# VH-VL binders against N-acetylmuramate alpha-1-phosphate uridylyltransferase (murU), part 6

Target 1, 242 residues: N-acetylmuramate alpha-1-phosphate uridylyltransferase (murU), of Caulobacter vibrioides (q9a2m1)
Amino acid sequence: MSQAPKIAMVLAAGLGTRMRPLTNDRPKALVEVAGKALIDHMLDRLVAASVETAVVNVHYFADLVEAHLRAREAKGLAPRIVISDERVQALETGGGIKHALALLGEGPVFVANIDSIWIEHAGAAVDAVAAAWDPERMDVCLMLASTTESLGFHDTGDVFLSADGLVRFKDAGEIAPLVYVGVHICKPEITADGPDGPFSLLPLWKRLAADGRVCGVAPEGLWMHVGDPQAKLAAEARLAEA

## First folded at step 13 (VH-VL; from k2 with heavy chain D31E)

Design q1
Fold by ESMFold2, fold request of step 14:
Structure q1 (fold): chain C 242 residues (1-242), chain A 119 residues (1-119), chain B 106 residues (1-106)
Amino acid sequence: as target 1 above (242 residues)
Amino acid sequence: EVQLVQSGAEVKKPGESLRISCKGSGYTFTEYYMHWVRQAPGQGLEWMGGINPNSGGTGYNQKFKGRVTISADKSISTAYLQWSSLKASDTAMYYCARDWGSREYFDYWGQGTLVTVSS
Amino acid sequence: AIQLTQSPSSLSASVGDRVTITCSATSYVQYMHWYLQKPGQSPQLLIYDASNRATGVPDRFSGSGSGTDFTLKISRVEAEDVGVYYCQQYHSYPLTFGQGTKVEIK
């Protein structure tokens, strides 16, 4: 069985327009939930899963993101930080990984959004994804949550999961039980043949899933998509209960 | 250039069957979902349902489920909307609309097919 | 189903006016989109995911909002902006549109 990745790509380049006005003068990654920046919530989860290096892309308020991360390092906090600079053009999820390929090295990596917060009900969710990773069987392993155990995500879901852990993306107008919650493991070279410039991972994932190369796990917990100010307040209320 | 070209206007009687079409060009047809949207005379827009042309899988607005059939022939890049028995209340403009599969917005629309059903 | 109510239902504007159209949802919506249907034409995408302009859409169009309340603005309306504007949600099926806002240029 494969070892857990030691490198993570952390996607912090988004404009965060739905989070306005909170993002008028800061990037979404630095919006606080319960007194802690979104990016720090995610970095702490990755460190708990033994991630040693985070490659963080930057675009909107990039200097603020970099300063925050350097301050974190100055306090002696893991992980090491490598910046993937997207100041010239936001590249979306696939374009961002492709742009960072030289920084990500060879081998599988975690890829994490910064806007999911979760409460674990049984075990560490990031470890569950790593435990399922098998590069002989898959190119991508998604962290998933039940639509009934998530907040701030659409009700219709994204995917079905077979007994063997294979992902099928829902068809048009179909309701699926699981949503992607913003953390996965992939072979980053799957982005190498993508277009130069911005592109999304989703079409690539759908092609790979058709070949049986996308798997997923749905660890128990409550997932909160912190996509807008209402969602931020809801997440804070739920964290205060926990 | 992405284009969605629909079949021509139809004048039908109640009880007749009808199939209208939407041909996609300028993109890989099987990589996008196709939806049908209804606009009754002088009215707004109403989502009817959609299809994944690659799998043939469909989803319907409950209001139209059992009233119409959505299908596709990926070998000719064409989606269809079909009635087995038209009613006068089916008189409307029908649009096909492309959905790239994320956030479910419609980036390209066909020109519309006017269906008139009268005695 | 999530109902979307647009305000106003219609308006008449002069070229150069600032126009504001609102869309209110009956419950939380993750994604909201905006379309323009010009007279005699099919709808065309203007704004996706609340604030992102579709390709080719002039920067006089802007969108904002989240949760249940969304806004489309035209900073300085032009003669070609005539038509019916619709919001459309994706959070739950069925996908639903607002009732439309008819914009006339006087």
Scores: ipSAE 0.785, ipTM 0.904, lowest interface PAE 1.1, mean pLDDT 93
Fold by ESMFold2, look of step 13:
Structure q1 (fold): chain C 242 residues (1-242), chain A 119 residues (1-119), chain B 106 residues (1-106)
Amino acid sequence: as target 1 above (242 residues)
Amino acid sequence: EVQLVQSGAEVKKPGESLRISCKGSGYTFTEYYMHWVRQAPGQGLEWMGGINPNSGGTGYNQKFKGRVTISADKSISTAYLQWSSLKASDTAMYYCARDWGSREYFDYWGQGTLVTVSS
Amino acid sequence: AIQLTQSPSSLSASVGDRVTITCSATSYVQYMHWYLQKPGQSPQLLIYDASNRATGVPDRFSGSGSGTDFTLKISRVEAEDVGVYYCQQYHSYPLTFGQGTKVEIK
């Protein structure tokens, strides 16, 4: 569809320190779950949602990430890969998007972490985010999951949703029912006024949410944050049960 | 440059009310959460609760819920911890601590306010 | 509530020694942080999210671990490193701290 983004920013620049020792000699993006690298799990989901180009940032073991992605391309697998080079300095989520603005082109993009894996119960979750996207009403659309149907995420949640899909971020010490699971659509230009160098999207999201510009969807399924070795084993066990 | 400056030490009797303050400077006060942490004499740290100064929304450790009120006045960049009726067991050092709103770690702390409750 | 147990409860070290402090949680913790409270001072953030040094924290401090078991190390202790070290979890409310590890320099 003309509203669904064809370009995704894939965030693969993290140090993966909680995944040690598995990340002592490789980036988290190349850690395998059920025989497939984390980044390949996410790229396959994005391709199923008709993404044509992935802009992938790299930092920790950047040469290994790039070699892996070139090998994927050599097999003829979509999407096309463009590297956003952060070898000099890791830029965090906001800084990474800002650094990649020229590569992302015009229009909205998906933004995806590499460490979310999920089992779908009622249709494609990435498509649900795209179906909710309306650039006149929102600048960001988050993919969310219930804390009670999520593994590897903190149990306090991140956000509330109104009946019409508006996001409110929880207050200090508050328990919220939904957690952000690492996939969203945004207008990448929302990062343009951020500092050069590393910065997080979260403060920007909170300002936009206060203006009613952040929405979200919570597709049914089981979501797993693969943030450490225990979480990897738990995710593999659940995938084997599916 | 970031500073959290707390009000001075207090000596009170059981049953009295008290409000202590924490003034933030060197940053945009409403962009960060503020928490209160207590330390009884000779003991460790105990989280009491926090506030989003922008919305006024609060969350409490169940142990202190109903015993204290956390509030903020964003026009003067100040957070408050308040008791309506102090107990002797409230004798402690009280710290305010700043939280940028992710992963709930405290990057800056106030100097502490010693509260002594005795007859 | 998630309880955190630090080991050892106290230790005495000479300048230049390696110090190792552990923090064990009663259940899975997504985020673990470390603080140092020097004598007569407020706590200060040392390590966040298991292994990230806070601004201005020297390279001799490092953190590691995940799940239920976390470690703080000081590779070469200096006299200024005296105080009580605390771990703190974020996975569930209430936020909780370990009981503390007192480090003395002899």
Scores: ipSAE 0.774, ipTM 0.901, lowest interface PAE 1.1, mean pLDDT 93
Fold by ESMFold2, look of step 18:
Structure q1 (fold): chain C 242 residues (1-242), chain A 119 residues (1-119), chain B 106 residues (1-106)
Amino acid sequence: as target 1 above (242 residues)
Amino acid sequence: EVQLVQSGAEVKKPGESLRISCKGSGYTFTEYYMHWVRQAPGQGLEWMGGINPNSGGTGYNQKFKGRVTISADKSISTAYLQWSSLKASDTAMYYCARDWGSREYFDYWGQGTLVTVSS
Amino acid sequence: AIQLTQSPSSLSASVGDRVTITCSATSYVQYMHWYLQKPGQSPQLLIYDASNRATGVPDRFSGSGSGTDFTLKISRVEAEDVGVYYCQQYHSYPLTFGQGTKVEIK
């Protein structure tokens, strides 16, 4: 209902420990899948959704991430890059957004991990999230995928989605049909009351969901979580079949 | 300080009912999941199931579904594991374990409740 | 269910030795965790998500691996490290543990 965000927070500060040894000498964001860095896969998707500015947090091998992104800009590739510097301390997802609040400006933003790759079956998935965004009704809108149409994600799922698009997080030991695939829209100020320093978005999302403020969409496609070297090889194999 | 305190050891006969408890303190009880893990004598660890104390929603290892009931009373920060009819094979140590709800690891464990079932 | 096989099943080490324990899964596992059960105690979390040390765990403990093959290392074993080490997966229900690795310190 509202216009798509023009700004994205891109979460590239993680240690990438599950990706070792590929991340012994580079950040996960620069690990390649099918010849293209993970962060470039995601930035290209965001640009296709008309994102103009990416605020990218950095920590592990921060100088390499920054140099890569400046080289991308030097080649004339969108989007404009703003660095959110976390070299002193990794802040996790919630802490990273809170730290970047001044850079993110007013209004909703995309938030994107760098470690999901997907094949679209029916339209642009990022656009589907934006189309569902309604700040009157929600504070967060999650991009979701079916566990049966996903590779590299746990098969127990994360959430249920009601007929009207509301998210319920699964209970202990419960199997849910949908997983969060690393892209969402939020009002970044929801992080403002969080602790200084590191914290996860997940407890905040659960509180907001209990108030009916978390929605989601599950666009059709095949999602591949590139969380470790085996998952990277599986993603490359699947892309080669396309 | 996070603590999980379990009820004391039990000696029972086959066919008897039993409920054991796990009281959580030092944290907001309803914000974490609680799981039960079994360890038969001389054996390893076996996940039985868990509960979201806030909603009351449960999930079970199929091996134990129908054999045990997991419940919680959030007003007293306590989770329960219950049998309606014990078997000798239920003789084991039973642990409660707290789950933050991300990546499903158990960061705090109770001291264990030894249940002995013999005829 | 995903079965986890640990190797070795038992070992005896001297204080100061390096200890390596492996955990092999029958299929892909997104998340793997490690616990220590000291004699007469409940299990305690050592490592979550393959490589992250839990609060208060000494830095002599480290974890690595992904997919189907995971490793726990103790760089210099201490007398207090005696017990049974377990890996545990989260990818599929039921959650499963490895059969355990008994570490004795001489």
Scores: ipSAE 0.780, ipTM 0.906, lowest interface PAE 1.2, mean pLDDT 94
Fold by OpenDDE, look of step 18:
Formats: C-alpha cells, sequence, structure tokens
Structure q1 (fold): chain C 242 residues (1-242), chain A 119 residues (1-119), chain B 106 residues (1-106)
C-alpha cells in the first residue's frame, strides 16, 4: 500500500466552448452547478481526500480563475493553490502536466478535470482511486464509471477493466462498459518525453496500457458529465433529488 | 504530410469477391484507427466500421456485419475492406478515414474507391 | 441508432452571404462533427467537437450547439464553399451522419 497523493493537478485551462453561452463571460471552471463553481466541486472532493496542494492551470479567462481561487484561500479554505500559467497557449491535458512538472514535484499526483459531478453511494470515490494506487505495478490509475449508470457520457465507453485492475482501451467501433470520468493518479514524469506544446494524455495512456501499466477502479456512484448547458441542467436536477 | 491512398476503381459482378485497400503515410499507422465510410450514388455518408491497426480489433455497423471484413496489415500501413460475395446494392464510393481514436472524428480521408457491381 | 436531420436539405446563397445549417439529433449527443464534401472530392473535416475548427479551416466557419441541436455557420460564403455539408455524431454506435445540406452559389 502506498500513500495517497497530497498534490493535485486541476485542469481548468479549457475553453469550454460547448458550454456556451455560459462561458461567454467566464471560464468553464467558474460555471456554477447547484450554486457551486465546477472547480470548487472538484477542489472540495480533493480536500476531502486530504489533498493539500492544487496546481491549477489557467488560460481562458485566467484572471477570473485566479481571482476566484485567491478569494477561496482568503476565506481559509483548503487546498493551497499554485497557478500554472498557460495564458500563452493552452497545452491540453498532457502538455499541461508537463508544463507544471516543476510545480507538481515528484509523484504521484492526482489529476482532475472539472467537468464531472458525481453522487457517491459507497464511500469517497477519490479515496477508492488512492486505495487502488500501486506505484510498483502501475503508472496511471483511472477513476472509471459504468456507461449505463452515468449521465452525459458517450454510450460507447472508453475502456475495459480486468478483474486484476488492468485497463484496456477499446478498439474502433467497439463498445466498452466503462468511461473515464476525469480523475486519475499518475506519475507526472510520464509526460516529460511528450512533445513541446499541446498534447493529449490519451496516446500516452494507450502506450502505457499496452505495457500493463494503466489500472483503474470503478467505485459505486452516479457520475454526471457537465460539458454543455443541457448536461448542467440534468446534473442539477439529479443533485436536487439526492 | 498525412495521406491516405486507396486502390483503384472496381467493376464486378454479383457474387464475386473483392478486397480494396487504403494505405496510410506521413504518420504512425498503428497510433490511429481506420474507418470505412461508403456513399451510394447520389446518397449521403454511411459508416461501415473501423479497425485498430495495432491490435487488429474491429467494430462494425450492424448493417454490414457478416457481409464485410475490415482488416489491416500494419507492416505496410494498409487497411482493407473485403466482401466475400458482392451485391448490386454494394455499388458505391468507399472511403477510408483516419480516426484520432478519442472522439471519432475523421481528420483525413482517402480519395475514395468506386465499386460498381452489375450483372 | 441516433438519427441526424439537417436543415435545410439544400440552399442557394450569394457570395458574401451568411449561411446557417442546423443538425438535430433524436437523442443527446456528446460529440458532433461537421464535414464538407466539395463536388467530385472526398469529405473533409470542418468542425470537431461542435465548435473547434479543424486545421486549415477558415475562421468564417463556426460551429455551436449541444445536446440535440447543433449549428454550422458560414459568416461570408465564398465560391469555394460549394458542396454538401454533413454533421456526424459520436455518442453511440453506429456512427451516423446527417443526410447532408447542399450549398450552391447563385
Amino acid sequence: as target 1 above (242 residues)
Amino acid sequence: EVQLVQSGAEVKKPGESLRISCKGSGYTFTEYYMHWVRQAPGQGLEWMGGINPNSGGTGYNQKFKGRVTISADKSISTAYLQWSSLKASDTAMYYCARDWGSREYFDYWGQGTLVTVSS
Amino acid sequence: AIQLTQSPSSLSASVGDRVTITCSATSYVQYMHWYLQKPGQSPQLLIYDASNRATGVPDRFSGSGSGTDFTLKISRVEAEDVGVYYCQQYHSYPLTFGQGTKVEIK
């Protein structure tokens, strides 16, 4: 068993174009779901999992994101915030982590998108990922959810999960039962050899998975993707019922 | 420069077998999925299926499943679409299209292979 | 299968006109893409993920929408924009395309 990460990369540099018109005057990170900004939903979950520091990349409406986060700190709310400045260019998931390597330090780290909201049914989902983490056998541990039990995700799914926790990415035209829901643990140095500029983690994950170095966990709960206004409303409706 | 080059036009009779090809170049062939899309004369686009050239894993539109076979030879960066027994209704333009493998949009297309099946 | 219905099926515009094409899905779609097939050519990617222009695509093209309703706009149509436009969904299999919108120039 290994220690849970104390630092997280929170990906908040996206344009959130699909969230328009809600992102015409604000970044996706500051769009509210059930009265709370998306980034705060994620930060609260990370804090609950004992994360002490959040490295947040900023690009679209970067000043607003920073101001919001500083205000959060001023209220005495954890975690400690470190800004990874991507104002020059959005670097996507892989590029963002690579850019922030000096800030993240030596792994492992949480990596969290801000476009998933979930209701937990059997304990903290983030803790489940931490519990599954084993740096000797894996370089990445993905939080996964069932496509049939999730809201707002594509029905095709992303991955299969073996009994021993190994992840296999689906082939073209193949239906997978599980979808990545935007939270994982990784050794951030896996991004070090990536290209300069923006790049996605997906090709890297696929290579690592082929080597048996990507694992996952599918905790019980209801995951809701919040990628557009309709999905936002659907998520709020489900939260109101809880 | 990324290019998808398809085999030439085919004129066949019903019942005959056929395999057409799509060769990728200018990129790592095994890191992208390849799909086949057909277009009947005067009609729209119809997705037939796709393949992961690295693993050989395939997925099909159920409409075509059992009638066509998608395969690939990664040693020569080539994808294939094959019929065991052609029908007149298979007359169409067939496109191979590259998929990034995440959100399945097709960023590069072959020039198309016209297949004409008539008695 | 998710069906995509485009509107209109065809239109004729003058150079410089604004053109709007809609794509309606029978159910929720997480990802929508747009293609242009110019006369005698293969389809080419215009927009991916509803609103992102593909490499080399002029800024006069824009995409928007979410859920079941998506829109492609050409702010100032040019002669080279003639062809058939298709929306395509990635949410469930089989992947499906709209029936196409034929754009002609007067």
Scores: ipSAE 0.815, ipTM 0.916, lowest interface PAE 0.6, mean pLDDT 96

